# Miniprotein binders against a9bab2, part 18

Target 1, 221 residues: a9bab2
Amino acid sequence: MRQRLTVSESKAIFHKEFPFVVPAVYRRLVDELIVELNLLKNQERFVADGVFAIGLTSIFLDFTKGYKPENQKGILLEAICKCTGFSASNLEQIALEAKKLANGLNTNEIKSLITDNNRDEKESTYKLINKNNHYSRIIAIGIYKLVDMQSNGFNKEEATENSYLDLVNNFGYTKERVEKDVNLYKSSLDKIEKALELIEMNIKDEKRRNKERVSRTKPGQ
Short names: E, the ipSAE of ESMFold2; O, the ipSAE of OpenDDE; V2, 0.75 times the mean of E and O plus 0.25 times the DockQ between their complexes.

## First folded at step 7 (miniprotein)

Design r13
Fold by ESMFold2-Fast, scan of step 7:
Structure r13 (fold): chain B 221 residues (1-221), chain A 112 residues (1-112)
Amino acid sequence: as target 1 above (221 residues)
Amino acid sequence: SEEIEKLYEAVWELFEAIYELYEEAEKGDPELVEKVYRLFEAILRLYEAAEKLRKGNPDAIRQLSDAVTRLMDAIKSLHERAQTGDSELISRVHDLLTAIQSLVDAARELQD
């Protein structure tokens, strides 16, 4: 059963479920996820499948690596999911099962899982992809991450780039669109990581200056 | 349908422009925030209409037309607000108008 919420209703629920301040650097991520998940939940045929769950959880974890305080991260993901009619716990479980199903498989073996029409409906929790889902950036990133997790060696990045686009046609998506959104994701992630490095450097500089001030202010000076 | 896929692509392009406007509005303009929420709601209705159209529901064409009209009205209201605002708001509304042109064109092709 799907519950349909408006964006306004979702935002009100979010603030009720997450009674803390979202740091400015993460606000865009939170807002985009709320709107995108709300849009997906309102699509009549949308099913939260394996690559969607991997995509959502990977996006959240990658962008919140530097989130402080750390104990709020779980509450934040739960609030984002709940306010849009999803369950963080269910999605995390679906992602884990999807990762287990794909573990150790190469690209061709993953394609076989996607195109196997004889799979039982009762195994939908372990299903990698529902081909009736419309395109989503979350799904695109999920496909990228699924392939990235199976790549090995010191050329892992190169192996991933060479193979994730091979899966795209099997999902019914265009290579150009998926590549554009994955590259934008990687660029955005790099930008936030650099911003966090600058914040940490400034914190360290402030601590150093405070230490020097204390050591120079000695009794009898 | 190629036309339906173009509609979905245009919706996501429009989302980028709307989000930037939403971020600006959240800084201290509650009236502008309400106008931006109306834009998001119009997009939800467009998505729902497009989904029904993909299933072959004949009522979907009228619903798509109605959703496009509501989106255009919301954009017009926002544009009028921007004319009395600061240069940053004017710039973001201009980006939004550029993005919505693709969506309007895609929806009109779908209507026949």
Scores: ipSAE 0.000, ipTM 0.230, lowest interface PAE 12.1, mean pLDDT 71

Design r14
Fold by ESMFold2-Fast, scan of step 7:
Structure r14 (fold): chain B 221 residues (1-221), chain A 112 residues (1-112)
Amino acid sequence: as target 1 above (221 residues)
Amino acid sequence: SEEIEKLLEAVWKLFEAIYRLYEEAEEGDPELVEKVYRLFEAIWELYEAAEKLRKGNPDAIRQLSDAVTRLMDAIKSLHERAQTGDSELISRVHDLLTAIQSLVDAARELQD
């Protein structure tokens, strides 16, 4: 019933649903997600399945680890999803179900869960892990995280790096494309972490400078 | 102001055009993909400048001008490449040139 939203319409709905200021360091992430989700919603072959849901929720959580106040995170994710025609609560539930399905499985066992894309499936009964879904950078991160969550022990990150590309061909994607998008994701996480460190240092420097000014004037009164 | 809102609308339309071009490029042309990534970098610089201007930072006018120049250069480079491509790619680049003209017009109104 609802007509497809333009990016402009999505942004207007976002500001209505999220009546707070998005800190500068997160603005690019929020805008990129709004644009990507808006465009992805228009793709006839696209299915918002468990891998996609894992990707989206993981991207959001990873990029907002430093977000304050904490209680705005849920509202922010809800606003991003709602303004683009998705439901945060539904995607969070689908992600949880996909994680439960893959829990304790190795990469070969996960390959057996990948089923043919069924476009006739009702929106409310999404398949959790689909083959040949319309590609998205979000799905690439979903594949990476699906493997990452099964990796345990002292070398978790190394185990993930050695394994996630093994799944890519079974989804119908190229290793080169997925690897590029995963590497870009990791690079972007590093950039936001460094930006947060700079902001923290600037706050500390400002406080130090103010303390020095007070100590120079107040004792001499 | 209405001029700033018009600029932001033009930026969002340009994001849409760039993303459609990116989807087309990803299916066959790594050289084109590289040029499209430069467009994403340039458009995010433009968006940052426009946001700073909207929040009242006058230094953003210089940043806006610089970002528009870099974006135009990137689009011209892509347009030259597209002239040897298929008709769908040529059509997507034409949409991009139309979107950038709207952006240039909006930015010019802000300067005046």
Scores: ipSAE 0.006, ipTM 0.229, lowest interface PAE 10.1, mean pLDDT 73

Design tc1
Fold by ESMFold2-Fast, scan of step 7:
Structure tc1 (fold): chain B 221 residues (1-221), chain A 120 residues (1-120)
Amino acid sequence: as target 1 above (221 residues)
Amino acid sequence: SDEELRQRAESLKESGQFDQARDIFSRVVQRYPDHAKAWRELGRTLQEMGDYQRAVDSFRQAISMNPEDVDAYKRMAESLRRMGQYWEAFEMYYRAYEINPDDEQIYRAFEEAWRLYEEK
């Protein structure tokens, strides 16, 4: 008789929808996404808009860049979304529409796309980019990625760093909070990339040692 | 005066006389039910005494008047965790983290509350 999903109920649904082993290096990411999405779904002020969708899909793609087997990657995103009351296919579509809408726009032009968010309009009109949406670190990454994808050329990273914080105030968020969450995201991404590199090095070293043993025990029959 | 009573209660609490401090803070919130700080101090005193349910109730009053009181959310979460209400504790720690995301100790407490909930 419960209509609200608890995080525990979401985890149970996740295991039903994703009947495979999540590799240890991805477990924290999966758990953190399930937790955050579950809590956001229960926030009356929250709207799953274009910036949020860009953030979520970007986080997932960046952190699962080395995920194997590849055929489980799509199932993993669907399971994370479905167990928390979201739809991966809907969010992917929303992200695509938001990226298309912002394509080729500079920061000032993107500011013109940010619409007022109020309770009356939430129920009657879908909005791709909403001012004063309920804050989430996923939205923070979405803002960063929205600017990053529009930055081109040799100084892309520098251009992004200079521009995304300028855009933050137009969403009704503080620069300090968004900057902290973006930096935490970058730090976490670096940590998983380093962990994956160490795993690959260990696998290569093991294969090399096994090859050496075979060569020594059976040198060219 | 209200301020004199509250200062006396704080002194009693600092000297470990929690029952007397509780009585004074209880009188203050009965007299001034919209006094958010007094509700928070009552909650803290009850928490120190191990009366976690009444502490939670007092913190709920404080946050209803000041929804950005990170300390009240954090202490409410600690009291809920002590009562074995791990999911509710987790929600309160998460709210505290949302208000003050720079506090790594709050985030660790949030993660620990989630782990305790999963374990159960």
Scores: ipSAE 0.005, ipTM 0.201, lowest interface PAE 10.2, mean pLDDT 80

Design tc10
Fold by ESMFold2-Fast, scan of step 7:
Structure tc10 (fold): chain B 221 residues (1-221), chain A 120 residues (1-120)
Amino acid sequence: as target 1 above (221 residues)
Amino acid sequence: SDEELRQRAESLKESGQFDQARDIFSRVVQRYPDHAKAWRELGRTLQEMGDYQRAVDSFRQAISMNPEDVDAYKRMAESLRRMGQYWEAIEMYYEALEINPDDEQIYQALEEAWELYEEK
């Protein structure tokens, strides 16, 4: 075993790279990403490929949809990546390239890309799709999003649900594990959206009470 | 024999005589500091006694020699959680999941640890 950056050390670096307060509703997301990325960085089999990059960027964007102040959002992703030895800019570029490769492909065509695994390095970036990658729940979300991006029409959601698990075996992963991680992702996203709605309602209520105190009219004029 | 002493310590632990079991396991690891199994059993005994700090130290020794001991990671995490070291517990649960990603019990424990961590 080599000397590696511990999760606690990554967390300390994160606070140095992101010197702002992370709103409570996002703290779990940030901490979970730091833990996951730190652990993945130390896996010999792990490759930060296109599917992984799509997963990471999608998770971050979906969970931070309502993040305020907006100008800190990019700094947040950069800090999460940097403190664990990754590059946000590099991963965003890899995700873009992977999305371009998959553009317009159906599930069977994506399967062909995975099974047609040979010396396909074109640029100086990581491999865009790698069927032997070390498993991560981030990759599970990447697979789901890859299929979701190619689905359209009024049955888009059902098409995605029926198809993404078909790809799992081609990546060499367990269907049960991937399904569990995708469902947890959906559940967690719903949970944060409900929390943000509650915060919005509480702010609205506070403003209403303040307004009432300023403009209140009592009997007797 | 040392093996017989260790077996006796395990029996003492099973019958709730943790002080005696602890003493035997402590003696074994002092004499054989690279005995991973004895460190793990010492940790379990200390954890059962509520001595979570020494349990963590013992599990850390066991893990250093056997980094694939998923039970040692799980018990170390539980001891850290009992001490209010929620972040450190979370780290250990993730290490356990890297070894055994299908363990439903670890996911449940990890979720509970995250909830406790967020409340601070």
Scores: ipSAE 0.011, ipTM 0.394, lowest interface PAE 9.2, mean pLDDT 81

Design tc2
Fold by ESMFold2-Fast, scan of step 7:
Structure tc2 (fold): chain B 221 residues (1-221), chain A 120 residues (1-120)
Amino acid sequence: as target 1 above (221 residues)
Amino acid sequence: SDEELRQRAESLKESGQFDQARDIFSRVVQRYPDHAKAWRELGRTLQEMGDYQRAVDSFRQAISMNPEDVDAYKRMAESLRRMGQYWEAIEMYYRALEINPDDEQIYRALEEAWRLYEEK
């Protein structure tokens, strides 16, 4: 019954929707998101809920912090979503609504927001945070980010590490799987941040060398 | 019977007689086109012979009847990679991971496929 877009077809649509050059450092991110979203769209049990939306938007924003020109970022996210059958504007709105629901809550309070919608499917207006959704690395990041947003103070990072795994079982997932995917995400984010730092350093080095060459090659010196 | 033919073909594969094994599996799938296992074995034999295109076609037939066949997805991805169809290979590796998310071998193959795709 399902109409299946192939990954190759999604990539072709992406190029049509995003008529700009994707800088080399971001190409892997774009390609991975296209593949992951294409596969998730074709999973019958998968629901694009609030935690998923938080995960996707957070991944995109974190990996594109240094993206220039800035006005292309919105177009890029829109193209990634559109080519795989999602709506960026809808997911951004769902993420905003999920963040509002969790605002100021601790981990135990957030657990109360995770609902089993099986009984009230016909009347349910809340699919923002679901139990037993089809697992995705994007959802794993969403759980981590949901907890991270509620952590405050000097030990914010440590508080998040101690708390998000306590929430995992309430979604019907294993701690080992979620922790592995969150750690891979952190590693990948660090890698792109290091690459961007190196690019910036090379720009500064080139500027310094040009200044030095000019001073050494001055006419009459 | 087809069971005896398949066992004979398997024995031929074990002795390195891939051409003869291929011929037997080909005859089995012609007579029983809905036999998923025979399509898998034909694909595997073709892959071992380096006939990657026919291997992919055979694995597609097997998957159409048994969509949870993780080995067929892995081998189809490998055959696609060998043909330089890196994007299609990546898709098949991700589908294999959906069935078996803890397979470290698939993760390594997927990373290699991404590397080759980016170099293209």
Scores: ipSAE 0.038, ipTM 0.479, lowest interface PAE 5.9, mean pLDDT 81

Design tc3 (at its last look DockQ between E and O 0.01; V2 from the best seeds 0.00; counts 0 for: pae O 8.9 > 1.5, placed apart)
Fold by ESMFold2-Fast, scan of step 7:
Structure tc3 (fold): chain B 221 residues (1-221), chain A 120 residues (1-120)
Amino acid sequence: as target 1 above (221 residues)
Amino acid sequence: SDEELRQRAESLKESGQFDQARDIFSRVVQRYPDHAKAWRELGRTLQEMGDYQRAVDSFRQAISMNPEDVDAYKRMAESLRRMGQYWEAFEMYYRALEINPDDEQIYRALEEAWRLYEEK
């Protein structure tokens, strides 16, 4: 007997919750998030904690840079979360709390915030940053972003690259797996940014051609 | 015996006699419905014959008893994709990646499935 919401059912609910057209360039992101979140929701060991919330909100915001119309972005995230059994508003608040908790800390200080899931005495940190959570690439990106947000200045990227893997073992994950998922995330982000650049160029070219066409047909000018 | 029947079926598969291998594995799982390996081999045989629906049913039986059977998830996903059931196929590929996250073949198959889905 199985009572789980299937991926197909989540996709059907998504269409009811988001009655707008998702632009083609974002469809793959939306579909992948629906699949991954559906699967995570039904993992008994999985906890939707602060690192997960940072990961999910960061993925969504990074990949939807330039999303138009902009006022639909919040509705889109809500639909993705709701159709898979999550709450976007709850996760956004959890992410904010986790960012505040880690604000100004170095990687060694962040390691001290990583707590066992079974310790009620550390209720606040237990909820936000947990050891041995069920692994997902969303959590991997959350770890990377947690370190990235503490890195400042013109050497920000280098500092992040040198230190995020330092935290991985404290979460109970393998460095090789996390690094692979973070690198895949970076390459996918670069790919969508290049696609958006091409779309903007095509829009600009079309506007120019239309202007030239109208100008050529104007009587006597 | 059960072992003799399985060896006979495997030999028939290697020689391309899929119909006969299917019949033997079908009899094995009918007699021993809790035999995970026989369900997996029945599924593989059916998939090789192009009977994707029965292959999926057989793989479901195998993974219900052995939820770590990466090959069963991969083959079930391929059979689902061949039937145009892309969302179910995606679920099976992602489950396979949870078990074996370093399998480059699963990543390639999943990317191919996404590509085919997007083209329809």
Scores: ipSAE 0.408, ipTM 0.720, lowest interface PAE 3.1, mean pLDDT 84
Fold by ESMFold2, look of step 8:
Structure tc3 (fold): chain B 221 residues (1-221), chain A 120 residues (1-120)
Amino acid sequence: as target 1 above (221 residues)
Amino acid sequence: SDEELRQRAESLKESGQFDQARDIFSRVVQRYPDHAKAWRELGRTLQEMGDYQRAVDSFRQAISMNPEDVDAYKRMAESLRRMGQYWEAFEMYYRALEINPDDEQIYRALEEAWRLYEEK
């Protein structure tokens, strides 16, 4: 008998595997990933393929750029994956291989890499990019990141915003669904970057004021 | 007469007579335990009465029979949130978004639920 983990049970495992305090600015990211991965683990049509792995690792890296201490960052991803039944090292390897596969390809060439889940039994590793996978916003971000990696510098923002949508139907999704999730992702990134900038500014201001107060205090008072 | 009884309960609910509506819907689901719509309406009635735990139980029954009922997921999530069970509420909101990703009400409700959770 296989018992599906509840979200609460996944959280319990997470706290066992990550026995540190998650800074407040990152708690929502961690909690959202646990919920979403828990739900995905139980989806029959879901495959943790290359575009999913790129999406998940990109989300984690983008949102944790300022994470301190650095030595807990890898442990954090490992705990998030483990508590929901995924392997961080496996997903990181799948993402790496998917990026190598797509290296130097334009959008039309990437379309040729998109396969049904049951393609190519001779090449077990060709599970990396699959058509009609169970939809998740993590996959939407993976699609976006594939194209973003291939973009030239000139007019990048316009091309990135539109060109990844040309792939969406090849994955079996609708443009409207993917576009909405990618735009929410970009907005969330902007918000956390601004929050981190404010935290950095407040730390600098507090250190400056404290240093000025200490340096003006007369010794022997 | 069972359809007439259900229609009377809906009228009572709309007029704010929640106790009477609850009693009738409870009788309907007891007699017809696979009646997905009656479970959902019982849950809505209990939610209006502030009986969030029984509302959640009723919505869970409705969902087990109609797993694509976005309204049941959303209302279940709102009841869970009001009981302070934020993790279960998030799960139900995300399930609702999987079914209807373009419903701005679900996105607003989810954002409000996260905001309330973060105040703790």
Scores: ipSAE 0.073, ipTM 0.549, lowest interface PAE 6.1, mean pLDDT 81
Fold by OpenDDE base, look of step 8:
Structure tc3 (fold): chain B 221 residues (1-221), chain A 120 residues (1-120)
Amino acid sequence: as target 1 above (221 residues)
Amino acid sequence: SDEELRQRAESLKESGQFDQARDIFSRVVQRYPDHAKAWRELGRTLQEMGDYQRAVDSFRQAISMNPEDVDAYKRMAESLRRMGQYWEAFEMYYRALEINPDDEQIYRALEEAWRLYEEK
């Protein structure tokens, strides 16, 4: 019986796997992901499928914009996954496969990819897009990102900002729940982006002021 | 000597005489406006006194002279946090972290500053 890791145990493993200091701005993200992934791992009806993988990787990428040093991002994701019993490399691969599968498809075509997790089918074929997966905000974001990625592709059908909502029922979730989580994600992302922009501006201003000061203190030879 | 003044100021702080310590450092920075360490110490003293605005000003001077002064950034950030300037605090912690990325304390403080900013 794979011993169920507690959140505390997962956090302890995380610190072993990620020996670097997580910048404060990212700690909440890390903590929330560890908690959520830990909880999901313990759910019987949870499958780490393509939608989940897209969600997780997208969340991680979006919220670690500006993370320095950049070379630690991979290690960070690996640590988050490992400490919760997931494989980052596997999730990245699954996410990529799901993206490829959905690439160039319209919303209706994506609906056809949503398959019921029929328990009985012994077939080892890892289903990338599962219906009635244990719900998580990560999955909600995965659904959102799955559709959003298509809208940026060649088929300019004006995927309305809410086109992902058309798939929600097909996944077995309520539009209200998914929309709420996606909106929270967007709002949180916007806040972080604004914060980072302000930081960059202030840094630039400080650098400018410092240069100006240094230039004034250097007597013109 | 600057070191003697520092020691005296530290002794004064240990005895709870923060005003006197502040005055010492104030005089030092007036006499030696380019003395980065003195500005930092003044800022620290002011911070300890709860004069966060003046502390910030002092740390800003210290940073202007030594842009890699991690301690000044941290303390400035803390002072900003105490004044409810959570965003600015976050920025200063972030700068501190850029200089010293392995400082766990900075990371914790940065998180808190961010949290406080979001709650505000």
Scores: ipSAE 0.008, ipTM 0.198, lowest interface PAE 8.9, mean pLDDT 81
ESMFold2 (binder alone), look of step 8: mean pLDDT 86; pTM 0.849

Design tc4
Fold by ESMFold2-Fast, scan of step 7:
Structure tc4 (fold): chain B 221 residues (1-221), chain A 120 residues (1-120)
Amino acid sequence: as target 1 above (221 residues)
Amino acid sequence: SDEELRQRAESLKESGQFDQARDIFSRVVQRYPDHAKAWRELGRTLQEMGDYQRAVDSFRQAISMNPEDVDAYKRMAESLRRMGQYWEAIEMYYRAYEINPDDEQIYRAFEEAWRLLEEK
């Protein structure tokens, strides 16, 4: 591209595509995704593959679990993608296909999907799970989620923690970097969940106080 | 030689003689427009002088030739922040973070730029 879309230009497009107020607790998530996606769109090596799509859709769904009003969530994801040159519906479809491909596979079987031998025999698999893609923390979350969806039993979270790093080198990334980004993701997710709990409590407290006030002061007094 | 001129300019910059350092780096990049390091040092000198717009332009030249120059991204972001261009600053800090994710200073600067944007 002779002249690329700047982050400021993406944000302006976002406002046109999402004509609602983004609640304060989600603004940073939205802004960070716009920045990251804008930058990735301009990377020559970057491919919006299945692992990336799983990562992006998982991040969005996890962080917007408590989003109100809920009917705006689809419009929000679409606006974030569109303003940065991506398609939410396309990425959702790619994520679904990648999840189906990995369904029932253990980590060793998933590793085989990202080797050179698999490219020759299953080109569609290569399009969904690419080795040496341009690194993104969204991809790091995608790798984590690929393992998470295969983990079962009483200690599912522990099993995922022990296994996802086993895949990292097969993608051409460093364990230290991926682990740092996954830990940051978990920390941020815990933080927003706590903020949402606080907001929920404050709303209930406000409703309780308003009900008490109305009970004491009937209309017309 | 250009190497001797650059060393002289570095010495002048380190001693706080930014005007003289700027003039030397400006001559170097005019003579050798593909000299990425000289563009970065020109940008750094201009930034120290408070000429943020020219600093950004110089860092942009350095980055166009060396896209992995984490220092150029950091300093470009700082100059953009000084000019109140917070979105552009965030973009440059994020690129610096991608190159060197273990640099706590980059991450803190990134967070500060977000804070400033939210307060406007």
Scores: ipSAE 0.012, ipTM 0.379, lowest interface PAE 7.7, mean pLDDT 81

